# VH-VL binders against o27280, part 95

Target 1, 266 residues: o27280
Amino acid sequence: MDSMNVPEVLEIKRIVEESESVKTFIFSWDFRREVRPGQFVMVWDFRDEKPMSVSLIDPVRSEIGISIRRVGEFTDRVHGLSEGDLLGIRGPYGRGFELMGRDILLVGGGIGMAPLAALADEATARGMRVDALVAARTADELLFLDRLEAAGVNISTCTDDGSCGFKGFAHERLLTLEENHDMAAVCGPEPMMFQVMRILDERDVPAQLSLERYMKCAVGICGQCCLDDTGFRVCAEGPVFWSQELSRVREFGRYRRDPAGRRVPW

## First folded at step 22 (VH-VL)

Design Ci4
Fold by ESMFold2, fold request of step 23:
Order: C-alpha cells, then sequence, then structure tokens
Structure Ci4 (fold): chain C 266 residues (1-266), chain A 118 residues (1-118), chain B 112 residues (1-112)
C-alpha cells in the first residue's frame, strides 16, 4: 500500500508488439500488491509520468503487462525502449471492473481493449460466457484478437473503413447484435462510449465504462481528474463507473478538458 | 413467428398472491431481455419489471419492488411474475413484452387480467 | 403521472395529416434516449409502430413517421384512414427513475 505513491523502478522483461502503434511492456510483479482489471498505473520514464491501463494480469508467471499506444513524445520515447531497460511504475490506482451474472459483453475501441483483455481473462476463469465487440479505425489496429480467441471469447469486429468485419462505428455494429447480456464493460473513445452506453441502458444491460481524464496525483487529492456536476474523481471513484453514475455527468460524451482545464469539444 | 402467451390471471383478494406465466415461441428466448408491462382499466401503460436474457439481473418499478419477483426458465421458454401482497392498485391487464436490440418492446402477448378486490 | 406528456386526444378527417406530440425532459428524450411509438387498437395489446425515433417495422405504412427534436418527439400520420383510430403511446428511457422505461399518457386518435 505504502509503495503505491512512489514509483518502483522495474526492468522491462518482455515487449509484445500488438500493432504498428501499440506495444505491451511486461514486468515482474509481486502480487501482494493486488491488481484488478480496469485499474491503472502511472508510468514514469524519468522525464514524464502518464497513466496507462493494465492489460495482462498473470499471477502464475508473476507478471503484469501494460499496453501503450504511441501518440506523442512520452509514448514515442517509451516505444523506443528495449528489454532490460527501466521504467518507474506506481500503483495500481482506481476502481476496477466488477463482474456479475453469467455472461458479459465487452465493447472496446482501440487501446480501450487493453483493460478489457485483462477482464476477459478473469471472466473466463470464473466460468462466464464472454462476447467481445472489438473496434478500430482499420484492421491493422484491432487489438488482442488472437489472445481473446485463445481465451474462448466470442469475437465480433468492426472497423471504420470496413477492412475487417462490420464497416462502421461500434454502436452501429452493436445495434445489429440481438443477444442480450447480464452485464457489459466498455472502454474506448468517449464519443463511442456515450452511444454504446445509451444502447445498453435501453436494452436493460447494466454497464461499466472506463473513462480517461487528465491525472497528476492519481489518489484524488489534486482535483485534476474531477468530473463536472458530480465531483467524481476519475482516479479515485473511477476510472470505471456504472452507467447510472455517468448519466448524471454533464460532460460525459459532450466535451473534454485540456491540461489547463479549458473546455474542448471531442 | 414470435408468440408470447400469458396465463395465470384472475380474481384475488387484497394481500393475496398470484403467479403469472408467459410462454414464448418463435425466437431464441435466452437471447432477449423480457418485461412485464401493465395497464389498469381505462389507464395507460406502466412498466413493471424486467429480466436480462440469461436471467442474471432483474429490475423492478418502485410500485412493486419487494412484492413482485420476475424470473425465467430458459429450458421451458417461460417468463414468470410472482405477485405477493397484492393491492387494489395492482388491478390491471399484465402484458409480457420482448425487448428488441433497439430498446423497443417489439412483441407483446395478449395480456392476462388480474383483479384485486374483496 | 406519466413522465412523457401527450395530448389526451387528437382528431382528423380521412385524408388529413395529424400529429401527436410527446414531451419529455433532460433525463429522458433530452438526454439522447430514443423514442418508440405503439398503436393500441380497442381491446388489443399494444403493437410497435415506430422505433428508434424514426424507423418503421415491416408492415407499417410509410404514412406513419416519427421525429425527435430537443426534449420532444412527434408521430405524424398522413393520409388518415378510419383504421388508424386507436390509442397511441410514446416510450423512452429515463436514467433518473427506477421505473426507467417510461410511457406517455396516451393519445386517443379519432377519425371523423
Amino acid sequence: as target 1 above (266 residues)
Amino acid sequence: EVQLLESGGGLVQPGGSLRLSCAASGFTFRDYAMSWVRQAPGKGLEWVSAITGRGGVTYYADSVKGRFTISRDNSKNTLYLQMNSLRAEDTAVYYCARKSNFGAFDYWGQGTMVTVSS
Amino acid sequence: QSVLTQPPSVSGAPGQRVTISCTGSSSNIGWGYTVHWYQQLPGTAPKLLIYYNTNRPSGVPDRFSGSKSGTSASLAITGLQAEDEADYYCQSYDYSLSSSKVFGGGTKLTVL
């Protein structure tokens, strides 16, 4: 518990190239620090520190995996690292996904599949039926398909350009799927999550959704991760929220804030 | 051809119990959330209860919570509503309704009348 | 009390256009939840007429149409026919209520 607030410097044990833009960095992990799907860690490259989702939780090998999309200077530098190089990791932080019922639908967009891949492993280990709707802009950006298939997950795909599976947005594909589920877990671009949440609400499917907001302290003190209207702190009360919690949040799906706190459209 | 057929309605005294059934056919029953919707004589439609396709989660209107229990037996393609501690205001036609992938009630049974009076 | 407000009745002559309104709030239609419409002929169960704001199920004539704007929705019937005489209900979802599946109070359509 005490070490959660100070980065532990860990050696990169293994790197998996998930796509042209996404790598999973695997570290040895002492599972006395428990990790749940949907929680995040702060990754420190000795210059900057950014929140990243845990995508692999493997107590048998004593390993965790952290999937990182190359999107800017920090992630470019991290993608340039090799096995044996060092990163600082603090955490895990936040509220993870809660599993209930006999089956679950996962809806993931892009890197949002990372925490859902970890959740799929836990759900299948509990004997739940797992369906996944995996979305990306193009076929090359669909993540974790082989891993999900090997875990026994039933996969539907969609791509914006139609290069794999359904051509269109995730919520459009979801409207063509008739099967009802006991619960759903959703992570991806916030506009996608807004539309998916509406559909799931209307279908009587309880849903948990993972949000991304700017973070600094990761323990709920600095106020940087607060949501309008509710005062929910994404790093403390989230990043995973139930749909009924998010319905009361004015900003969800409608706008975001930059690091300076300025309101910015999606 | 989707069909829903309710049964089990009747006359019952206040405080009594009644169990409604809805036999489903023509579709894969376990893939769909189901609801009970009621209509008091001369009144509009009121949603009562819902259950997920695999039966893991149930929902109730505040007016019936704690008194009614929705359940399903997917091996028999049957939806149930156990109604306890019945009140005069529960008098209504009770419909079994299927929830579509668009969130609409796309198929309804014929309804079964429940009358609660002395 | 119905969460969605509909006029209690509307009327029109054969061949005319009528519109039935459905007024909601920021926690239902205004939030972005979709609107469905049901037709209930006398002595029968409701039947889905319009779903997902504007879509018609197979077998529903194109003279029935739905629309949604702001916190309200409308059902339009053109070319009114005697067989359209029925009760009409709108329905949506309201995140603020445990009775989250909400219906309008119903509108009796009379064909003159």
Scores: ipSAE 0.842, ipTM 0.945, lowest interface PAE 0.7, mean pLDDT 90
Fold by OpenDDE, fold request of step 23:
Structure Ci4 (fold): chain C 266 residues (1-266), chain A 118 residues (1-118), chain B 112 residues (1-112)
Amino acid sequence: as target 1 above (266 residues)
Amino acid sequence: EVQLLESGGGLVQPGGSLRLSCAASGFTFRDYAMSWVRQAPGKGLEWVSAITGRGGVTYYADSVKGRFTISRDNSKNTLYLQMNSLRAEDTAVYYCARKSNFGAFDYWGQGTMVTVSS
Amino acid sequence: QSVLTQPPSVSGAPGQRVTISCTGSSSNIGWGYTVHWYQQLPGTAPKLLIYYNTNRPSGVPDRFSGSKSGTSASLAITGLQAEDEADYYCQSYDYSLSSSKVFGGGTKLTVL
């Protein structure tokens, strides 16, 4: 167990270009270390370290995938890597998704689809009916559609510009869907998640949501990812939370804290 | 046309049991969460229990938790409420109601009266 | 006491405008949960009157309107008619309660 906190230097086996801004990096994985959808790993490029959700779990190939969106200096460097290059990976960390019931609704926005794609695979493997609402700004930003379709997921798309599927936001599309589900999993921009959670609560659909916060240690020590009032540490008690938990988190959907601890509005 | 029809109400002694049924028609039953809402004589509405469309998740008010069981048979388009250990305060008209995609109870049955009295 | 507070009764003459308030808190209406309204005519089951704060189901006259602001919601009835005499209930969601589906105490509307 102590080895979990030591980064393992792994070779990038494959790189999948998911979109213009998102790449999935595939690594060999020793599945004696269990990993669940919704958990994250710390990715180390030997200069900096960032938390990333696991987007692919393949025990057959003994591989995991980490989908990374290009958003800053760290991710710029990582996106510059090639197959055969090395990265440090430690983990997995955090609380992953729990599956229950017979069917599940996945609601994802942008890179938020990463952990949900992994969850979709697990749910499908368990024989659950999986519906997915995939949202993005534009059609070319929609992630994992082919993968989800291949897995037998029923997909509904939503784009801000209407270039694919419903024109509008995920919560708006959700309101047009009448079907009730036993549970839901949500990941994406926090304002989206806030609205989606509200709707799901009102529909009697228990929901789990994955939060994103600035993380340093990933082991619940530094407190950098601590949520206001509740004291929840996203790296320890999360990143997956039940809606009932998040409803009590004052900052949820409202603001986040930056690396300096300052409140930053969404 | 959406229709909900409750049955199974009646007079029962304290500690007794009743099983309510709600027959649904006019819509795809499995696609909707269903609830029981009750109304004591001369009082307001009180949510009692809910169940998801496919029946995988159930909810109960604290006042009935451990005593009532909600279930559904989607093949029969029927919602059930098994009420055990009934108390005088459980006396009410019990309505079955459909939860819409907007979170409102958009359709209600006519209700069935449950009277718990010695 | 009901989580959502309504006046026990309101009254108005035919043709008048009446308003029924529904006061919640930061854990329900104030959190952002939607408000729905139900009309219950004497001796009948409740009927959905307003859903999702402001929307009218088919068959509901435009005399009925809903609004929501802050921790409260309001039902307005214009052109009051004798047939509007009924009990009105607001309903929302509250994350702080096990009974998350919450109703107001109801308002008896009397048409004078």
Scores: ipSAE 0.934, ipTM 0.968, lowest interface PAE 0.4, mean pLDDT 96
Fold by OpenDDE, look of step 22:
Structure Ci4 (fold): chain C 266 residues (1-266), chain A 118 residues (1-118), chain B 112 residues (1-112)
Amino acid sequence: as target 1 above (266 residues)
Amino acid sequence: EVQLLESGGGLVQPGGSLRLSCAASGFTFRDYAMSWVRQAPGKGLEWVSAITGRGGVTYYADSVKGRFTISRDNSKNTLYLQMNSLRAEDTAVYYCARKSNFGAFDYWGQGTMVTVSS
Amino acid sequence: QSVLTQPPSVSGAPGQRVTISCTGSSSNIGWGYTVHWYQQLPGTAPKLLIYYNTNRPSGVPDRFSGSKSGTSASLAITGLQAEDEADYYCQSYDYSLSSSKVFGGGTKLTVL
């Protein structure tokens, strides 16, 4: 077994087009190397390296999937790849989601549904009831609906423009739902997560949230992903945090730091 | 019509135990988190314990941790509070309350009086 | 000592406007948690009066209003009536206390 810190050059086995801007790249995976929903890998296109959440974990087929949204130069290059092309993958890294209770609510926004889709598979496999609130700007940006449905997930959709499901934001839709769950997992734009977390706290629903930050090393040494004022490293102590942990993070839902270390508002 | 009815209160000696019940009706009980809130004579409201709708997760105030146990039987639409190692400061009217989707306690029972005295 | 601070008492004459303050901190109201208000008539259980900062449940007169700003919230009662004489409690959530629902100390409203 190779060290988890050494990139392994893997062939793209399949590419699934999730939406116009999102593709899932599937790789063969040796499951002697454990991977959990909520963990991330560093994807290397031999020019640059970016952290990406694992969106598919399939021990039966010995495959993992990484869903990537087209947002910049790196992702543009990756989206230009074809089946059979090569990528460097190292990891997995970070703390993944924990499951507890009998039922779980997933709240995802945009590409944030990626790790939640993997979590949904695990939860349903364990016999848990899974409800998912899937949010996006428009209907065509809603991710993993068919996959979630096939897994037995109860889906509610939310779109900013009302093109599908509830018209509005995820936290607004959440407020209309009366049923509470034993726990929740949340991933998406941080302003969304902040609002959702507040509501869940007030409802006595334990919540785990996956944060996104600029991560360079992925092994907790460079400090680029450190959170004010706790010093939490998103790559080491996260990216999945309990709500109680995030409540201590001053910058959560308020600002992030760019690659230069400057505060950038959400 | 939503109704909550507490029972089980009474007089108990310090160190004793008591079990409170709250019978719920008029709504889908399992969908709502429930709480116990108490009020000492002439004092304000104090949250005591909470439990999720499905009963998978429980919460306790520091003042009662290790001594009180909240539970529910959704088949019976009943909320419980097992109180052990009772202290004088536990003397209060105990209310069961439903947590709404907005996070407020939107319905309350009439309360049941618990008196801890030697 | 209550996490949320209320004046112990307020008073007003019928028809007047009274306000009850609820002062929190950066770990509760200031963090973004919502504030709810309860009315407790003498010898009765609390009743939800205002939820989610500003909303009135069905049956609550519009002369009751809630507001929130910064680390504090306020309950306003206009056109004060004799039946408004009661204890009023604000309630919120505080992350610094393990999943703690926090109440104010309560305010006794006397109608003169």
Scores: ipSAE 0.855, ipTM 0.920, lowest interface PAE 0.6, mean pLDDT 95

Design Ci4
Fold by ESMFold2, last read:
Structure Ci4 (fold): chain C 266 residues (1-266), chain A 118 residues (1-118), chain B 112 residues (1-112)
Amino acid sequence: as target 1 above (266 residues)
Amino acid sequence: EVQLLESGGGLVQPGGSLRLSCAASGFTFRDYAMSWVRQAPGKGLEWVSAITGRGGVTYYADSVKGRFTISRDNSKNTLYLQMNSLRAEDTAVYYCARKSNFGAFDYWGQGTMVTVSS
Amino acid sequence: QSVLTQPPSVSGAPGQRVTISCTGSSSNIGWGYTVHWYQQLPGTAPKLLIYYNTNRPSGVPDRFSGSKSGTSASLAITGLQAEDEADYYCQSYDYSLSSSKVFGGGTKLTVL
């Protein structure tokens, strides 16, 4: 039964330890259910369900990979699983990235590199030049470097503490880079994405950015993922937005909402 | 030293065509988005068109969309503006301008004059 | 008329301080987009004077300064000199316009 709205119980085929805190869980996947970079799935551990980015899309091997950072009770339980164990997967959901032009800049912060790793594979397969600015708080949280290098991606790194590459924030590194690109794709902490988007707008680089919001239904009905000022539902009209769409969203980069709907600073 | 040199301006009748060129030197041309900016006699600056460094994406002001085509040849370090269906209101000095990594137009050519009249 | 409003003219005597305003809106300066300033001497191309709100390119004297607050920006010129007589343009990005690269209407500075 091939339904996006009903979880399918799948066996974990392989686990890749990406860092001390991030694992990629690989599943066999029937690609009659199309998956595009930037889409997400809801991962169900038979107790709770959370949205997770697809980081590997491999129709040749009939595999998808889902990268999960260990940050709480749900992700702790999932990280405790082994190959052969079961997870429920529903999806994919959302609008993915669109590729255009001859080259692309990827700007990823932390786990935000997960959907960008999938996009890098598609972009290189199309013959595009791919540059990536990979950001993290510290060197051992930089994700997918070996995979990106093997795919032919030109990598720059930055870390908040300077332990690898440029010391500072991704947008600060971006201001020191002279190279212009035909497009960019951005995913990471929303304050980072706000600053990166402003710079890309001003440089005439069309950008697509992937947002995270609290999700319940993932199919656009419950309204929990709705953005202020536009009514965009992140699970339906996003999670990937063009910069011109996102510029009209008052909350982007400025505040977030807690589960009770209250405005909370980033 | 960064240098931008426009050429190809002149007198043309309404409905006519003209091709502007901008020769670039002193920097890695393909790394920079480029723009055309025009200034009608006695008037202010008006952005006309832009192109990304690798040439994959172009932008146009509404006043020229469908009539003007920006392009670049990175092997010759040259920016172009093909201007078709010219109108009297297109009469201006046309500047070639480089977009910096901070989003400013940091270098400008001397400009080339385009006059559209009978 | 431009979405960035500048006074059409300003004047000052040599040695004085003058300011040139650039008033925008929530879709440009107020959104957080940066402001750049250009000087155009008579008969010449524009030259970058201030970028990224406050930065001076090499060779621009420190008597030129930029600032930004709310939806507006300002160019200040201290120690006014006769050679400062020129047109001055602000420039920013406006997400609400199809021609997103927007210049102010320009300000003619007259040194008395």
Scores: ipSAE 0.829, ipTM 0.938, lowest interface PAE 0.7, mean pLDDT 90
Fold by ESMFold2, fold request of step 23:
Structure Ci4 (fold): chain C 266 residues (1-266), chain A 118 residues (1-118), chain B 112 residues (1-112)
Amino acid sequence: as target 1 above (266 residues)
Amino acid sequence: EVQLLESGGGLVQPGGSLRLSCAASGFTFRDYAMSWVRQAPGKGLEWVSAITGRGGVTYYADSVKGRFTISRDNSKNTLYLQMNSLRAEDTAVYYCARKSNFGAFDYWGQGTMVTVSS
Amino acid sequence: QSVLTQPPSVSGAPGQRVTISCTGSSSNIGWGYTVHWYQQLPGTAPKLLIYYNTNRPSGVPDRFSGSKSGTSASLAITGLQAEDEADYYCQSYDYSLSSSKVFGGGTKLTVL
């Protein structure tokens, strides 16, 4: 059929160092294969294949960007690549974010800001007012601040150690923000997302949250990305879910499963 | 000082219509979600409808869905409830209420009485 | 009927401690949603008394306190005074209902 299910080998056009641990890899992209913020791709380094979020969607320059945090063997190898080197990409997969209303709140923790940065660009291009709460452990790990500012996004920052902005967790900062929004988009550590979702539910703000689970097939066949209680497949019905869908998922924010299916605390 | 002032209540026949208004002052109206909450005579509180601060999203209780329409005009700092196809069970005091950042109704109007009877 | 259950009435003498319960379920309080309390004096609109389980708005005396545990919440009033005679409502969020903003049935507090 098409390259949707078979990796297309692409040349790395540019590499942007977002932090000591995060790089954005930019590729030329034929937008006949549409890409929506919140969708993911499978990145193949000719040894292994992992899901990665799209952080830049630029149809004018015919480019996409994929932001990757160095967390293990696969991502270490990819971080060692240079411009001109090759990667395989298949996708995009999954359900992306839907924009609605006149304004949006983005709440991102760490690398979770990657899909939200793409969403921010689309929201501002549609004329929406965009607020972002950008969270990390330390100031050095806050991502995409200059890009968001250049796009006209109103930024609040939050760091666990207080090195930049509000000292504390994202949900604690959120409770100090009085402004109501027509919608929110949330991505980051799942315990953070649970607390943020509760607050948004209680504020009458419809929220979409992007989950991460172990994936193998990426097209919904193998069942490895299923959520307890509902049978939702993160790769097919997600990775972006509405808060009302996630409310029925007992595991959300409470535990996860490893690749062997064992229940593991967060 | 935050103030919410309801108006538009009255006596109406079953099947009739009324439009309630709530004038807001003392705060940045567009920054807050607003709700209508009602209380039938001698009964408890029942949430009826909500609207986001910029007005992009509305919510309704099942008991009123399809019959009531919440709206707001942020240029006039006014919340509205259009009530159509009224029934006897809609008889209540209707309160305008502001939603806080903690999810509580932190300010209430004094209410306007709606009586539906033949 | 409300999914948050309160006793219909409670009474106490001046100076005593009174507790009003609010019993929910796994789709509201038990899920983790917060509980707020409102006081409605006779013939008046409700007023926020406790929010976010335990917080008091400005002007609410510290003899009013809230707590939450499991699927239930409680409002405690110490040093009961005549002016505390009112209806009290708990309120939370229930993800399973389209009427997701839920109030308890109310408790009439009588000061003897």
Scores: ipSAE 0.845, ipTM 0.945, lowest interface PAE 0.7, mean pLDDT 91
Fold by ESMFold2, fold request of step 23:
Structure Ci4 (fold): chain C 266 residues (1-266), chain A 118 residues (1-118), chain B 112 residues (1-112)
Amino acid sequence: as target 1 above (266 residues)
Amino acid sequence: EVQLLESGGGLVQPGGSLRLSCAASGFTFRDYAMSWVRQAPGKGLEWVSAITGRGGVTYYADSVKGRFTISRDNSKNTLYLQMNSLRAEDTAVYYCARKSNFGAFDYWGQGTMVTVSS
Amino acid sequence: QSVLTQPPSVSGAPGQRVTISCTGSSSNIGWGYTVHWYQQLPGTAPKLLIYYNTNRPSGVPDRFSGSKSGTSASLAITGLQAEDEADYYCQSYDYSLSSSKVFGGGTKLTVL
């Protein structure tokens, strides 16, 4: 390991309120440490450390953005911070998304849109056509819509309660979209990702999906992020996997593990 | 109406080559993945090859990999199958078929016959 | 097992119900991939009959129905008619094969 595996203490440069429950924290970043969409960082608040997705990668302004949803004690504390406050950042870690072909479909659920927003910027910069299916439980939780539109992304929305766009689940909306794509990138709740992957497989669309698992070391040594059956380490071989890699993972979309390691249905 | 019209079949000797075409009309061709599916005389259906709508990704059955090349020209609404190193077991009616958003082959051409014999 | 297994033939009298089975494995139907059915009348190209396990395209009579359970699927034809005499194929996706689009071996339906 090199010295990059210890947190660097960085000042919060800006905070963007993306929704009632999601904030993007922007930091100056030296891009000699390259960051790719789909990679993650470990965010340290001097008490605890959690993996977070990079949602903005801006080498021109020398900035990265980390989008964090308020879901518990750690994220509550981080949401209470102000511009000028400090956080520790180590990374980036993991395998990011790869772009191929002339067009891409993004399918994001909730905070899962964070890494896909970064990918959309890269894809549009390459001249690719980008379509996005942006899903949430309700309209107020749809993320990055204005940013995606400004980037030239063609957006379809889907909310569980029908408050914006298609009423229903993301995979149900996907079935109503006729256009075939050269590839797709998917991130969100694992049951959503399972159904979306099945549809994309059946359409002959190669897909990359980003998994979330418990992480401790983030560099592939401790084994805490291993997937059943394959032994893939999410922090090292992932978090982004091709659909053909995930097809062999029995647990994907079927069950999860609680903090004690017990199997729990989704 | 959606129409698919295959052509280019015929009689060829083992080791020979043949190029099949499928002319598409009545739909936005570039929005759909396309496949070739074949049927040997008296036998069932066998998927052969697929290509994404914009043509960025191709797929092949193991039985034809390395010998067949699928391609498309979206400006001409045409799907192709270049068949090299033909073998007797490649003898079949070759159908072009459109993949729906539900993963089914919802439209098929009439087929073109390829016969590989000495 | 990657091959979708169908009975080679089934038969029934006019007005009866017949079923055609399609048995797969954990890498195709059992994984959760959907099943489609095609009808091939003598001397013609296949025609989509049932898609996405249970859906009927426009123009397909409601006496054709599909179902899926576990690693298997079934096509049911009620009120059997003479024009139903054809070959029937199931089709699904198998993640374990480069030949990922897999067809059943086909079932010849004879109307007695």
Scores: ipSAE 0.824, ipTM 0.934, lowest interface PAE 0.7, mean pLDDT 90

